# VHH binders against MKRN2 opposite strand protein (MKRN2OS): the designs that were tried, part 3

Target 1, 223 residues: MKRN2 opposite strand protein (MKRN2OS), of Homo sapiens (Human) (h3bpm6)
Amino acid sequence: MHCAEAGKALIKFNHCEKYIYSFSVPQCCPLCQQDLGSRKLEDAPVSIANPFTNGHQEKCSFLLRPTQGTFLREYDGRSDLHVGITNTNGVVYNYSAHGVQRDGEGWEESISIPLLQPNMYGMMEQWDKYLEDFSTSGAWLPHRYEDNHHNCYSYALTFINCVLMAEGRQQLDKGEFTEKYVVPRTRLASKFITLYRAIREHGFYVTDCPQQQAQPPEGGGLC

## First folded at step 4 (VHH)

Design w05 (from e08 with F99Y S102E; framework vhh_7b2m_4)
Fold by ESMFold2-Fast, scan of step 4:
Structure w05 (fold): chain B 223 residues (1-223), chain A 118 residues (1-118)
Amino acid sequence: as target 1 above (223 residues)
Amino acid sequence: EVQLVESGGGLVQAGGSLRLSCAASGFIFSEYAVGWYRQAPGKQRVVVASITSGGSTKYSNSVKGRFTISRDNAKNTVYLQMNSLKPEDTAVYYCAARYGSEWEYDYWGQGTQVTVSS
């Protein structure tokens, strides 16, 4: 993985009646070798944004990352995902069998879900204290950790619901939050990883338009 | 649970009009791009029109000037207004939704039949 590739968008363009994906429009078509430098493309290329961000630059956000390695390089689509909540100073709060951890690094390639809405007046200025007070309660001690019901996800969701309640908004259960906010982003991420790895290995990826694409592999559990 | 439900299909004479509706539930509709696809018997599914979460629209060359896609985020609904219908527009029309700016669709409806007689 080179730094130049991290955060880079993918490009989709049309030639030879195919959709071709690459890191940049090549000088020649990889299928027919025809010169593309004379503006011979039928449609303008489409930029496909990188779904990953540096979580330490995201304020007041819910983050997801693989428990081992990075999304683009090591994630197998089946390993467990770890989740955390950012404060306003680049620290990611997350819950594990070792209690609440406050990470200054390790979340540089994350899926981010912003938690503050424009009408949440004053929450930003008290966010760090609110998160710290929540995190130091007896509920999140190491010996209370349990894989299925008292884990990184229940920690994060309970905090999110505390914020929602404080702002007079409806609380969300795990299924509601996961289906509405998490699944769309992890599905997008899975598709991007597949394209990215194919381009990295072969220099490009080719597909026919339009079709229902294969379902991504079963994802790992959230911790 | 996520679902997309198409309605408004039917039989219409050439030159007529139909408005298709796609009602969405179970997800934050306003964050999704929505497309209309169609499939005639024995042919592959082809794109007709799409609208991004931000409201930008795109049309296939075969329907430009005749079809209009629009969305109503308050009603979780996308519409396809079809004018000056031709027999070649006969197909099952599918609504599809995807998160973000990607072109691969996450959710598909069951489809609604449109038949245009000469």
Scores: ipSAE 0.013, ipTM 0.417, lowest interface PAE 7.4, mean pLDDT 84

Design w06 (from e08 with E104D Y105L; framework vhh_7b2m_4)
Fold by ESMFold2-Fast, scan of step 4:
Structure w06 (fold): chain B 223 residues (1-223), chain A 118 residues (1-118)
Amino acid sequence: as target 1 above (223 residues)
Amino acid sequence: EVQLVESGGGLVQAGGSLRLSCAASGFIFSEYAVGWYRQAPGKQRVVVASITSGGSTKYSNSVKGRFTISRDNAKNTVYLQMNSLKPEDTAVYYCAARFGSSWDLDYWGQGTQVTVSS
């Protein structure tokens, strides 16, 4: 009956010389069946924050979602991600072969990267107008879309760099933005997806498995 | 930024000892299994020792009784104590962290050279 949803954390606790992950602390240990009254655990359970949020509730943020399905259920870790920028009123601006879309739904399970720093409060009041003007400039018409250089990511990054320039800050190229802001969040998301799916399937996940003799990839990086 | 940084390698005479350290940052270290791997010239990279998130250890037959792996989760560090070193232990030693899943979530360090002279 109980299932995890976007916004719900996972719980990690120690018992039977194992780390046990679940959606909630069970009344009895799934491994030894001993009663787990709240004060009988040596250490308090640790909450693992859900890396996914409802993007329509995030203001002035860069959002990532799978092009098909949701992160928790369908994402394979390899398929392309679609990106967008939120305004202050629940609308996600994103660029596709159909031009700039203004979505009021569809981004309920997203990775969110806040774009406003504490000293940028003045920008928040101008954000919606700035984003709309940027999006209607004529540069982002359907016929100008192309997979490599004029896509959802270049749309979002160009807007971010316009904001950075307006605030007197250094612009970021795609590699810099991706490595600094996107990759750490997608790595955390991948770990969370793995835990979530295992818990959905089995009711819990245990992390004291013996290590296999690992064969590293032949060339190439971890990205 | 996710990083694993190895240190403690160097040149040592046969029968000597070295302690390698691997400092981790940018991920929840306590939840990852960690292993030490080595690669000698002209050979495949092989596992030397591993330690699970719960502290269970495993060693390759070539190092059992001579090497000890340990971790300090408060310091985000894993150690490899290498005793009774032999010339055949000469290799670049790598630290790697794995979340126990089918996902390609392995993080690797850049390696540290260990040279054992006869």
Scores: ipSAE 0.000, ipTM 0.102, lowest interface PAE 18.5, mean pLDDT 79

Design w07 (from e08 with R98D; framework vhh_7b2m_4)
Fold by ESMFold2-Fast, scan of step 4:
Structure w07 (fold): chain B 223 residues (1-223), chain A 118 residues (1-118)
Amino acid sequence: as target 1 above (223 residues)
Amino acid sequence: EVQLVESGGGLVQAGGSLRLSCAASGFIFSEYAVGWYRQAPGKQRVVVASITSGGSTKYSNSVKGRFTISRDNAKNTVYLQMNSLKPEDTAVYYCAADFGSSWEYDYWGQGTQVTVSS
């Protein structure tokens, strides 16, 4: 199934000494009602990319999705995330208490982390075979699943490290991979979700310039 | 954890120069835009300069031609070279990382004080 809102970017523009966020540049400023079609904007509008992609269209990537529901609709920033690895043919390999699943659907709204580096020549041609061989080795049978040490994340990271070793590169531990690649994207996703939901409800969202001392945005920038 | 640490501030005479550094950790520095901001006492924090992941730069009108922003991705560091300093440049200088699809304040450093005497 396609998600109607998947892939929708947000637009950020400056008017009335404010940053205004919406799904598209309106004909008139929502604050002062002036016509924007005469190129009265000081700076060009900026497109803010949707951090969620259809994981089934991402090749050789590490994917995250909520275990239940979708990021834009139901994710609360606290619920468990499920992870998987894509092959080159739209299949998401993921490990659960039911063993390795090979999903042709269900990952249409995912955070994607590309795993191939520009210098990994030929790795894409071997990727599907490596992933399938890894997944059928017997280490990832249903009865071996364990929430803390032998789960969807350890499955994905172990495969990533097998690829890195095959390419003569340094292995990553869980903390290193999470901190460098996962945390920045999940924080970005949380901010985008908050902004997206506000625009969906009100048609636009406005931010003021900092007063005395700027602070990092608090979870959602609301309340 | 994501961290930004500014250094290089100090007291300098008008017409002098300072080089600020911002050391970044906890994220893939080369993939994100970073910028320098400043805040004078009793005033709002304003943008000074920014640099994209691809190296494209933007400057505020008050510093254009005097300040230069640059980055060293191998060292996870962004720099602000400040030349021809004026008393009105006196402020606490902050670096910030912009993760793209988020609004303006992603992550901030603690700041470094720059004081320009007349």
Scores: ipSAE 0.000, ipTM 0.123, lowest interface PAE 14.6, mean pLDDT 79

